# Miniprotein binders against 8-oxo-dGDP phosphatase NUDT18 (nudt18): the designs that were tried, part 8

Target 1, 325 residues: 8-oxo-dGDP phosphatase NUDT18 (nudt18), of Danio rerio (Zebrafish) (Brachydanio rerio) (q568q0)
Amino acid sequence: MDSQSSILEENLEKILRGEGLEFDSVAEQVDPVTLRKNVCYIVGAVIFNSKEEVLMVQEAKRECYGRWYLPAGRMEECESILEALQREVREEAGIDCQPITLLLVQEQGPRWVRFIFLAEETGGSLKTTAEADDESLQAHWWDRKSPLPLRAHDILSLIDAGLKYRRNPWFPVTQPVDFPCHVVCQRLFLTFISSRADADDRLWLLMSNNNTSHHPRLPIVVSFRTYISKAVSKLIEDCMPSSYISVHIRGILGVQHNGRIPGKTDGICFNTLVLLENTEEGAEIGSPPSLETDCYRWQEVTNQGLKAKIIERIKDGSVLPFQSL
Short names: E, the ipSAE of ESMFold2; O, the ipSAE of OpenDDE; V2, 0.75 times the mean of E and O plus 0.25 times the DockQ between their complexes.

## First folded at step 2 (miniprotein)

Design p2 (from g0 with H13W R17E E20Y K24L E27R K39F K43A E46L R50W D53E)
Fold by ESMFold2-Fast, scan of step 2:
Order: sequence, then structure tokens, then C-alpha cells
Structure p2 (fold): chain B 325 residues (1-325), chain A 89 residues (1-89)
Amino acid sequence: as target 1 above (325 residues)
Amino acid sequence: DERTEKLVDEARWLLEEAVYYAELAARYAREGRLDEARFALQAAELYLRWAEEIVNKANEMGDTEAAKRIAELLEKARELIRQAEELIK
């Protein structure tokens, strides 16, 4: 076995388990992201009690004063995503919590990202009106039925997603892992599936040739001047501009973040599962799209177990959801 | 000349994004959604800065035609950003 192929398979397995990989130097020439200057991260929590009532906080902010929302807020300098989550829940609701999993990652505009977690109560005491401050007026366990003036109705779908996951998880537990990154980027499982009625499915991954030649690497794309989703489209336009391709971001396999050193580690790396479908008649049965560059190559996944795992995640949508707003 | 058109096209795209977010910031501000308005304004300012970097790049390359055309496009975005700032303050 080529040692390069062995290392690739180990790295693919790590990513599929939600683990991280060291960030390489592919994006060194891009200015670092810095919290509160050119990037904003928001964390939010969906927390249920034993009665399936959801934790809500009453807003103290002027623009939404007195309205109810999930515990949520902006990440601060020198904290990890999980630290930000636990701080926001403690400050707004008085509750100590532990995250169970990420439920959803959303983006809106350039470098605005929201992380929604399903979490569980581990201690503390529910914030009362006597404890009202600038963070929130009070917290309450909402039965999800009684009238409650909401700050915004977007949280109703988040609460539903939390209930669905709590009752029957449809993707593996996915938590942020501690890996420093100075840019907002995606490491891509950019996949093409060749399906035939008379044969097993074949799976292809796009591999980068711009990294060290010591082992194959997944492509990394940096979101410099646009949405995270647009960076994937740009890569595809750059390497297969003549192809009739539909691009489907299936979801996120993992999230890498450190946040401890402002301006150096405020970046995020998403390990992202992407499916390419050829829209040209008959082309999907054949080979993956032709590349118009020597910077990338198609690599077939021949390990049967690994191939089956990746194809299953794609077809079942067994991946942390990602939404562009 | 093709190089000039490429720089102008990149800057025009950035300007369109800046205008979009400046208008979004003004809309959110009128709705009393000040946190969302402030973030949209920051996005507009970021796109404007990137477009200004293209002007600097054009000047460094000696492409005065591209620099002039891009500078003209920036004025609309700057005006809308100023209007949004007034609504948020």
C-alpha cells in the first residue's frame, strides 16, 4: 500500500468521526479574521427539561426589550465556541449546561456565522426578575404552547430540530474541536458518485496537488470576500468551468476553532461534505467531470468500508445541517 | 485592457454587495432591529474596504483607467453607508 493512501484513509476516518486535522499553510497569504472587526460568531442553545419544555430568556436589549428568545449571543475574544455557549447560557438564564451536539450552522453575508447547539442543564438556578441585568430580564421553561411574545420566529424551527434530534438523532454527535485557524475556510469532501444498476457505486474525491507531495490532501477553500457557500462554487468554476454540474453542500462533518488568541486563532475550518451531480444526460453513469487544471485530481475511494460510510452519509443526509441565509 | 476589465468587474461585484448590505442595514434600523442593522453595516463597510483595495492594486499596477472607474463606482456605496450610519446612531 502506498503510505500516502494509508494516511489519506486515516484522515478521512478522523473527519467522518468529527475530529480535526492540522490546518496547513494554503491560506497564509490571506489577512487573518478578527472577532469584532471582520467576523461575527453567534452561539445559541436549545435546552429541554424533563417535560420537554424549552429554556427561554427575556431580552433586555432595547430593540427587542421584553420579548423571548433562546439563550444566544456573540462570541467574545479569547474564548472557544463551547466556552461562549456556556457563558451565554449562564449569563442569560442562570443555568450551567453541557453541549450534546451542534444542531445547525447558519451563515448570513460575509463572515457572519451562527452555531446552534442542543445542550443539557447540569446545574445553576433559573434567572429570576430580581436578577435582571443587561444580559437578560429573566429565564423561563416554555411549554411551547402557551402564548409567549417572541423576539423572532426563526427559533421555532430550531426548537423543532432539537426535539427531533433528542428523540431520534439523524446525524452523529458533532462538536467543535480545538484547532487554531486564522481564516474562515472549508476542507472539502468534494464527492462524485458513479451509480450503475449492475455494479456497486463508485466514489470519487477531489484531491489537492498544491500541498506537499508527502500525502494526498483534501482541498481547502478560504472565504475571503463572500459567503462560505460561494467559496465552494468558486473552486468548482476554477477547476471545472466547462462542466454542467449541480453543487450540493450536504452539510458539515466537523468544526475546528480555537479562538484563544485574537487575530491569530479567530478563524474556523469547516470539514464540509459536498456532492457534485452532473446535469448532462448520461454523464453521471460515467466518469467524474473533467478537470481543466493540474492543481487538483480525482481520487477513487477503493476501501469498501470507507466508501460505504461516505455514500451513506451523503444519501441519508446524515450530516450536521448548514444553511445560507 | 482585459486586465482593466477584470479589476473593474471584481470591484463592481464588491460594490453591489456593499450596496446590498447598506440597504439591508437601513431597513433593519428602520425596523428597530439595531443589532442586525449594525452587523449589516459592518458587512457593507467590509465590502467597501475590499473594493478600495482593488483601487490601490490598480494604482500599484499603473492602471489609472481601472483605478478611476472603480473610484467612481465607490461613491454610491459610500453614500448609502453614510445614510445607514445616521439611522443606526
Scores: ipSAE 0.012, ipTM 0.233, lowest interface PAE 9.1, mean pLDDT 82

Design p3 (from g0 with H13W R17L K24F K39W K43R E46W R50F)
Fold by ESMFold2-Fast, scan of step 2:
Structure p3 (fold): chain B 325 residues (1-325), chain A 89 residues (1-89)
Amino acid sequence: as target 1 above (325 residues)
Amino acid sequence: DERTEKLVDEARWLLELAVEYAEFAAEYAREGRLDEARWALQRAEWYLRFAEDIVNKANEMGDTEAAKRIAELLEKARELIRQAEELIK
């Protein structure tokens, strides 16, 4: 392997471990996102005590007054995702917490993203009705069985996901890493797997040719005001318009964000695992779709250990879940 | 059918942007941030107009299916914009 292939393999390993990569320059025409102006991030916490009771807060807001929900709220200027999480839990429930892992990333609209964490209590004391304020009326530990008037039932699946992860983790601990980004974008592990009856699976990754540094780059797609899934689909339509393929976003390998400089670092980079599947009826296909552009190329992953790791993550779904409304 | 798919995709993209900015406008208004609310509302109205123009052109070309397929999203965008307008006033 040459030096360029060595660098690529090291970078792939870093992303698979949930680490980040420096955000390289994107097209000059891309305007930065700004929190509260054209992008919205929500954080929420699933926290259990030793009895597996879940932390709940009673809403103080007019439209849902008196109803119960998970600690959750919007990110503010000059904070990271983890700082926002810890602040919201402290303000609404009175306790200090530490994140265990991201549990779910949920796209609720274009540039409207919710980050749900599994977290643990590290200190503080439960907020009482004597401490009621605009943030919440009180907090308590819910046994998940007693009747409780909920603000919305969407949290029930989040609580269940948290319990499932605690008992049998199906993806590695994944936490936001501190890398500044000025746009909402995805760095794609855009994969194609081919199989033969008498041989091991072969793995292909889509690589960018627009690399002035002479180092291989994974494609970066910017969400210009559309859903994350649409940005991926557009890239595929531009590269492979004549192909009969389906696009499957397997999940998120990593989340890169800083947030400390308003207007400059309010963006997010998702390291996204994507599987291309051929939808043509027929027995077998052994090669990736032909590209109708010089901007990208297919690169086979020939390192056996790295190939096996990537294929396992894809087949087992061992990756942070992503949902779009 | 291919023509209808392209028109639906374009109109849907614009309507989703209209919905997004209408929701930002309503939230800014609820927080008392009226200048930002007006800015977001203006953008929502722009994207709605672009989507309506696509639908009108499709109808002129005899392609009424595009309008039918986005009718629900179009109504959602209009309603959210109306709600945001009330909050800003």
Scores: ipSAE 0.000, ipTM 0.194, lowest interface PAE 12.6, mean pLDDT 82

Design p4 (from g0 with H13L E20W K24F K39W K43S R50F)
Fold by ESMFold2-Fast, scan of step 2:
Structure p4 (fold): chain B 325 residues (1-325), chain A 89 residues (1-89)
Amino acid sequence: as target 1 above (325 residues)
Amino acid sequence: DERTEKLVDEARLLLERAVWYAEFAAEYAREGRLDEARWALQSAEEYLRFAEDIVNKANEMGDTEAAKRIAELLEKARELIRQAEELIK
């Protein structure tokens, strides 16, 4: 095996472990995003006590006054995603918490992303009505059965996801990692699997050809005026426009964010697992789709252990869920 | 009831996005970044239209409570869009 293959395998293992890779500026130039100006990040917490009651806060805002919701709010300048989570929970519910894992990433519009965490109580005191302020009126542990006027019912599926993960985790603990990025982008594990009777599965990854570095690179797609989910479709259109393709975004392997320097590190890089299936009538069995560009190439994953890990993550859906709406 | 709350929830999400893009449009217009401002304004108008569609749906279903609550939420988004349009002019 040559040095290029070894570096690729090392990088793939890092991403599969939920670690990050330094952002590659070789991607197409896009203006940096700036938090609260042209990109919005929301954090929310699902926290259970020992009785499996979920932490709720009573809204103080005029348009939803008196209604109950999960602790949630907008990220501020100069804070990490985890710092924003801990601040929102402390301000709205009065308790200290530690994140266990991301449960869900939701794209609710171009440059509008919500991060939902499963977290645990580590201290503080539950906020009472005597402590009511602009952040919230009070906090309460909800038994999930008693009538409670909710601000929005979208949180019911979030609570269910938290319970499911708590009882039987189906993907590895996934936490944001500290890596600076100036844009909203995806680093793609764009995969094709060939399965044949009486043979081991074969796996290919799409790789970038136009690198200034001598090291192999996964494709990076930048989202600016469109959904993150649309960036994958555009890449497929660019490299195989005449192919009949089914594209399945399996989920997120990692989230890279720094946030330390406003206007320079307010971006996010998602390490995204994508399964590509060729549905073309009469297409050659067991081969990835032909590429109609010199910008990308198919690279077979020949390391048996690494191949098995990636295929297992795909087949089991063992990745952080991602939703685009 | 649950049906009413679902309609209001759907509209609230759309209007939060409309407000966000309208504020973005106004700031970029003030900075002289008119292409960015126009894109953001168009996005705000699109999400406002989606929310207005939910008001129409609520009225067609006879859910006047949902229609009224969503209409009240529309006012902030409409005002911010109007302000952004004025700056782009």
Scores: ipSAE 0.045, ipTM 0.522, lowest interface PAE 6.1, mean pLDDT 84

Design t7e (from t7d with E9V L16F E45W)
Fold by ESMFold2-Fast, scan of step 2:
Structure t7e (fold): chain B 325 residues (1-325), chain A 90 residues (1-90)
Amino acid sequence: as target 1 above (325 residues)
Amino acid sequence: GSKLRIRIVVDGYVFFFRIESPEELRRAIEEAVRLIREHGVDEVWIEIHADSPELARELAERIRELLERLGFTDIEVRVEGNTVTIRARL
């Protein structure tokens, strides 16, 4: 194994562990994203007590006044994702918390992303009606069965996901890592699997052929003014427009964000696991789709341990879920 | 049966559908339109990649009819080789 192959394999292992990689410059000229101007990030918390009652807050906002919801709110300038989560839970529920893991990443509309965490109580005092303010009226531990007027029923699936993870985790703990990024982008594990009877599975990754790079890199696609799913589709259109394929975003392997420098580090990099299936009639069995550009190449993963790990994550769905609303 | 690649774009949202039968095509588009109505948007973009120009043209016609039945009145369809792009407004 040469030094370049060794570097690539170590980088793949880091991403699979939920760690970050230094962000490279993107080829296209895109203005940095800025909170409050062109991107909006929401954080929300699913927190259970020892009785598996879930933490709820009563809304003070005019549009949903008096209705109950999970502690949730918008990220502010100069915050990390974790700092935003802890601030929102403290402001709305009076509780100090620590994240256990991300449970779900959702996107909706242009430039809107929501991060849902499973978290645990570490201190503080449950907010009472005597402490009511413009953040919330009070907080309550909900048994999930008693009638409670909800702001919206979308949180019921979030609570269920939290319970499922708490009882039997199906993906590794995934937390945001503190790496600066100026755009909303994805680093893609774009995978193709060849499976045949009486033979081991073969695995292929799409790699960037950036002429200025000295070693192979995973593709990076920018989602500025577009959705995460649309950015993946754009890459597919650019590199294999004539191919008859299905694209499955399996989930998120990692989230990189800093947020500490307004206007310069408000971006996010998602390390995204994608499964590409060739559905073309007459396609060559065991070969990934032909590329119609020299900007990318298929790279076979020949390291047996690394190959097995990636295939297992794909087949078991052992990745942080991602959802377009 | 043949598998189709369908991408539906609504105000920047992208919905991916894997179609294994003609019956699934109608269901996928109806579900997408239902989601569009629930989000309160009045515009949809549909992109389909087919195996042949003949199939692309046939799919364009069928989807246009379906959108008309669902209440869309401003429908633009473009067929370019194997690709169909549809823009529809309520």
Scores: ipSAE 0.000, ipTM 0.147, lowest interface PAE 20.4, mean pLDDT 77

Design t7f (from t7d with R7T E9Y V14I L16W; at its last look DockQ between E and O 0.73; V2 from the best seeds 0.00; counts 0 for: pae E 9.6 > 1.5, pTM E .626 < .8)
Fold by OpenDDE base, look of step 3:
Structure t7f (fold): chain B 325 residues (1-325), chain A 90 residues (1-90)
Amino acid sequence: as target 1 above (325 residues)
Amino acid sequence: GSKLRITIYVDGYIFWFRIESPEELRRAIEEAVRLIREHGVDEVEIEIHADSPELARELAERIRELLERLGFTDIEVRVEGNTVTIRARL
C-alpha cells in the first residue's frame, strides 16, 4: 500500500471512532470566532436517576421564573465543553456528573450551538430553595408524569432521546475531543456509494486537493453566515454545478473543540458524515458525479474493512444527530 | 440558456439542481417531491437563483402551481432580487 493510502485510512478510522485530527488551514481567510462575542455555545444535560426520573432545575431568571428546564447554560471562556457541562449541572442542580455521550447537537447558525449530553450523577446533593441564587431556585428529580410547569417543551424530545439511548445506544459514545480550531466548521466525510445489483458496493470519499499537503485531506467547510447544515451546499455548488445531487447530512462522527485560548481556539470542528446521491436520470450509477474543479477529487475506498465500516455507519444512521433550529 | 439553480432543503437533506429548461425544472421538483415523500418529510424549503428578478418571479409562480398540484399547502413565496425562497408543507 502506498504510504499515503495507509495514512488516509488511519485518519478515516480515527474520524469514525470519534477521534480528532489536527485542524488544517482553511483556504478562506476567516476571522477567528470569540466566545460570548460572536459565538455562543450552550451545554445541556439529560441525567436520570435509578428510577428513570430526570434531573430538572427551576429557573431563577425573570423571563421564565419558576419554570422547569434541564440543567443548561452558556459556556464560559477557557472552558472545555465537558467542563462547562459539569459546571452548569453543579451550579444549577448541586449535582456532580459525568458525561456518557453527546445526544444531540443543535444549531441556529454558526453563532449558536447547543450540545446536549446524556450524563450520570456521580455525587452532590439536589439544590434546595434555601440555596436559591441567580442560576436556579432548586433542583428536582422529575418522574416525567406529574405536572411540572416547563420552560419549554423541547426538553421532552431530549429526555426521550436520553431514555432511548440508555435502553439501546444507536450510535457510538461520542465525546468532544481536545483539538484546537479557530472557526466553526465541518470536516466533511462526504461519501458516494455505487450499488450494483451483481457487484459489491463501491465507496468514494470527496478529498481536498490542497497542493500544500503531501497527504489527502477531507474537505473543510467554514460556516460564515449560513446554517452549518447548509454550508455543504456551497461546496457542492462549487464542485458539481452541473449535477442533480441529493446531499444527506447523516450526522456527526466527532466534535473537536479546545476552549483554552479565547479568540484563538474558541472554534469547533464537526466531523460530519454526508451521503451524496446522484439523482440525474441516466447518470452512470457506477461512478461519483463529475467534478468541475481541481480543488477536489473522488477517492475510492478499496480497503474492504474500512469500506464496510463506513457503509454500516451510513446505513444504520449510527451517528450523533445534528439539528438545525 | 439561463442557468437556474434550485436548492431544496429538507430536514437533513439538500437537493441541488441546475436547470437549463422548464422541463428540467419540472423534473427536478417532481424528483424532489418524490424524495421528500420517500424520506417522510412534510416541509420543504426551495431556493431559486435566477438571472433576473422577473425570471425569479415567473419561476416562483410556476413552482407554486406545481407544488399546489402536488398537494402542498401553506405555500409561502418570498422574492428578494434574483432569489426566490418558497416554503411549503406536504
Scores: ipSAE 0.157, ipTM 0.593, lowest interface PAE 1.6, mean pLDDT 86
Fold by ESMFold2-Fast, scan of step 2:
Structure t7f (fold): chain B 325 residues (1-325), chain A 90 residues (1-90)
Amino acid sequence: as target 1 above (325 residues)
Amino acid sequence: GSKLRITIYVDGYIFWFRIESPEELRRAIEEAVRLIREHGVDEVEIEIHADSPELARELAERIRELLERLGFTDIEVRVEGNTVTIRARL
């Protein structure tokens, strides 16, 4: 019991630091995802200069020709998410960059995932009209105030997010880490907090009871061909269908992707922070909802330092934002 | 005993209700109204899982009326056996 608790605590600490854990696919019965066949990953960059002007590229594609957008494009086979970002910025804007942090992950279920980074210029030369090609016509630093014909206005909130993070970071630097996965899935920190005024906060995590595994495992839900909210809802249906609850998907603690073997490791595992609250009137505030299956259990987090870290991330919302479009 | 489940998806939240009495149903609907107003959303999705297709259809009509009252004009209702999915946009 103590050995399993120690392993769980080590794994939780790793995820909170933005590190990865090996994906356990034993419970999964889904076909592997394949880039450009049944899944599309898009990377985009928010890059500011010293004047807080944002890097923009002028589109060369027929359907949006001449309009301006953030450097962005599709991930290709055999590249990491960071490699895709650096390649797109170089191809479209002519500059070299280094990612500072993920700013936002967006899904348009189930096929489309977009990773938006805050990045910094490290070299290269701004692409000019003389260098125009199929990737872009040119790049410019935009003052964010002058009229500029945009391809779409969705990027305005992305630029604002980058500016906000630069001025006052509200979550830790979060970068994709190299771990293979064959599906798009979420490993859930599904948390319940008891916050009685006369007692210290208590914290529980939902744990998987795999009959073949002797080590504690966080629940994994497959989000391919569905939104994260639907995947989480199915887990609730499987373990506590009679409950009266709210679930808040707080955001992402980490992103795991390898991509080294096309068609085998094109998947992504998100480490996702989720808060569950019992909304039933007269419910026992100090205890998580009763489970209606033996496939899961509530595990109290008794390590005071670890408990405090998790509760702080939840209450402050200090996690990478995740949006469903 | 007509047991039903109501699930509301709004702005990163999932609100999950299992209803066993008329009093619980009234409270769940009142809660749904409050949540939709508090979040001020352009789009909401509601799923109803009932013990019978008849109960599901009856509840879908009540929820549709509620959404119309809240100002939603683009309301899509899908019925599949005991499950009703309602998507509404302003």
Scores: ipSAE 0.587, ipTM 0.802, lowest interface PAE 1.1, mean pLDDT 83
Fold by ESMFold2, look of step 3:
Structure t7f (fold): chain B 325 residues (1-325), chain A 90 residues (1-90)
Amino acid sequence: as target 1 above (325 residues)
Amino acid sequence: GSKLRITIYVDGYIFWFRIESPEELRRAIEEAVRLIREHGVDEVEIEIHADSPELARELAERIRELLERLGFTDIEVRVEGNTVTIRARL
């Protein structure tokens, strides 16, 4: 009951449920990121009424004056991601909202991240032209067909994703969780599934070794200059020698952010589900790839319930999407 | 021999290749074409780390020619020091 194996399994279950884990230190000498200095986080909302019309705001900014977009804006200091969402929808549309789920996380490298939410109206009244200010001119429900001069057409796929999720959710409700982080990084739920013709599939997770802790931990990859989605390449370069290997980021199990201490807790940890495959032609693959470093090891998941959950998430792709722009 | 590392990005997959011969390079690119077709996407990104800026420039030209022969269009090549980044559509 008070074993390392039981603790590991409980922690893996928490990550699968989207609850996250407290952020551990990273090995690299990396300065914390700072909101509005070297990272920019954007929140955006997809909100429908009972007619499946989508909430739109008319832009007040000089560059796009009079054009329409989703409620969206930059996160401010000392704010959680959810607080930023609710503030932006209130300021731009006059609407109070409650998040239903993250729909999509988008990125243009580690210094620009956009969080798109499906949310529901809980109060307030649409902003009218009499209430126009620097945030927006007004807000309307758009039937998604009538002519409307859009600021940009990128939002059309976001609206479609919201409709799809409302009708048939394909991943569990996923919300940001309140854990501090000082860097933009991924905690890797990196999996290998070995298949043999005459046996059940076996599931392996890549674990970090740590001299200062007797508990196995999931690897963390920090993003410095490249896209967040591509940071896994550094781990591959470090530990796996085979030319017949592929790594696929399936999506996000959870998002961790706090934001309470500017310059110290402005980072984000993404808990990402990753599948590794050996792509050698015709091989029956019973073991994960050899590791050329002692910084990592393969850990078999022997708990049948946990194994089944992980394999289903991988095979169904039942995870929050992560998109590089 | 020279160290030559190639990473290929297709539809969120990352493929790692250790290349020690021109034949291994050809096979890596042909595998990228296969993956584009299997996954129903039209784009590939190739990142190459070479041992010298001279080798990087030579490889950029040779890979562009290979991609052209394989039917890729819109080939964008960036060379920065020892690193080549290529984006292309099939």
Scores: ipSAE 0.006, ipTM 0.422, lowest interface PAE 9.6, mean pLDDT 81
ESMFold2 (binder alone), look of step 3: mean pLDDT 71; pTM 0.659

Design t7g (from t7a with E9L V16T V18I L20W E49Y)
Fold by ESMFold2-Fast, scan of step 2:
Structure t7g (fold): chain B 325 residues (1-325), chain A 94 residues (1-94)
Amino acid sequence: as target 1 above (325 residues)
Amino acid sequence: GSKLRIRILVEVDGKTYIFWFRIESPEELRRAIEEAVRLIREHGVDEVYIEIHADSPELARELAERIRELLERLGFTDIEVRVEGNTVTIRARL
């Protein structure tokens, strides 16, 4: 192994642990994203007490007044995603909390993203009707069975996901990490697996050749006016437009953000795990599809431990879920 | 024949599958869509999103009609088609 191979392996291990990597400037010119102007981030919390009752808040907003929902709200300037979560829960429910893990990331439209967390109560006092304000009227622990007028029924699947994770986690703890970024983008683990009878699977990753550094880098694709999920399509079009392939977005390995920097550093980088399948004749062929550009290359993962970890995350779906709404 | 780029995006139980094809004839387009639908029906497809970039607005309009008819024959009943210049976008539900 040379130095470049060792650095690649360390970078892959960091991403698999939910850590971040430095974000290099993208080639195309883009306007920085700014909260309240051209991007909107929502945070929401699923919090259970010892009886598996879920924390609910009663809406004070006119259009959903009196209806119940999970603690949730818009991220503000100069805060991290975790700080936004803790602030919203404190403002709406009166309690202090600590995140356990992200449960789900959802997108709707080009620059609307919602982060749903499983979190635990660490202090504070449940908000009462005497403390009603513009943030919420009150908070209660809901047994999930008693009649309760909900603002929307989408939270039922979120509550179920939280319960499922608490009982049997199916992906590792995944939390946002503080790395500055000025755009919304995806760092793509675009993977290809070759299976051979009575032998270990082989694994390839798509790597970028456009770095100025001595180290190999994973592709980064910027989302401008399209859905974040379309970033994968753009990469495929750029490197293998003539291939007959299917691409499965498995989920998110990590989220990089740093909103604490004054002056509009509101970008986000998702480290996204993607499985590419060759749908041409002999789909189980031992080599990944040919690339139609010199900007990228296939890199085989030969480190047996690292290869096994990546393949396991892919096959078991052991990755933070991502949904396009 | 003119080369076409076709992207088929399928949403199934909150997962996104993207199929890419480069097509040189209408017959290849028909086979590609039929094959994609056949594969993803095995996994309970709810919705298909198709985006096509054609060489001309006339070809885009012609392809929009052909694909609508093909999707109807494959059992889709809720089909929305948009044609904007050279681009065709189709959303269809079973």
Scores: ipSAE 0.013, ipTM 0.472, lowest interface PAE 7.2, mean pLDDT 79

Design t7h (from t7d with R5E R7V V14T L16I R18F E47Y)
Fold by ESMFold2-Fast, scan of step 2:
Structure t7h (fold): chain B 325 residues (1-325), chain A 90 residues (1-90)
Amino acid sequence: as target 1 above (325 residues)
Amino acid sequence: GSKLEIVIEVDGYTFIFFIESPEELRRAIEEAVRLIREHGVDEVEIYIHADSPELARELAERIRELLERLGFTDIEVRVEGNTVTIRARL
């Protein structure tokens, strides 16, 4: 086997395990994102006790005073996503926690990203009204059925996702890993599957054909100032304008963030699984669409074990959900 | 009525409003402007996700007019499908 092919396969395996890769700079000239100036990251925690009651916090802020919500807040400079999560839970609810997994990532508008975790209590004490401050008034375990005035009902689906995962996980544990990035971007497992009744499934990945790279790289699209689906679709239209293919974002395989150098590493790189689907009813496609650019190429995955793993993640939807709201 | 989501960013502070009436929209924008002035910043970004592109454009026009009346002089509006981004500077 070519040593370059072996390196590619190992890197694909790392991403499938939720591990990271060094950020390979994009060909596009883009300005770094800066936390608290042009991008906002929100962390939130879904924490259950043994009775499946969920941890809730009573808001102290004027615009939602007295209403209840999940422990949640904005990421600050020089902290990791996990450090932000643990700080917010401690400040608002009084308890120490450890993350079990990311439950989903949501984006709203071009510059707002929310990370929701399933986490468990590891210590501390529930914040009481005697401890009320500008972070929160108190914390309580909610049975999810008794009347409780919520700040917003968007958290109900988050709580349900946490319950579903807790009872029957449908994707592997996915945690942020420590790799710096200066933009909000997606590293794409852009997949094409050829299925025939008389043959085994074949799988291709779109690879960057950049002459400056020492070895093959997965494509990276910048999603800052646009929704991820639009950024991916633009790439597909630029590469395969004559194809009759739909783009389906399956979800996230991994999240890379560092944040330790404000204004330089405030970015996030998502490792994202994308499936191209044949839009022609009943048609059998034997080969991936022809590319109208020399910046990318199709790479067939011939390693049987690796191919099986990728196809399984696609078919089962065994990936961290990503939602544009 | 249909729910509108409005995200207002003020120097790293994010305010999310789920708007169900025109009265709530006015109050949300006025509250955001008050917070901007209290924090000594001069730039705000507003993100609107609406049920339709037509509704998004209509809402963006109303917000532009309100910001202009509140003293903003540099107002940029960008429409992409159902999403509207408004940047305003005092």
Scores: ipSAE 0.000, ipTM 0.190, lowest interface PAE 15.3, mean pLDDT 78

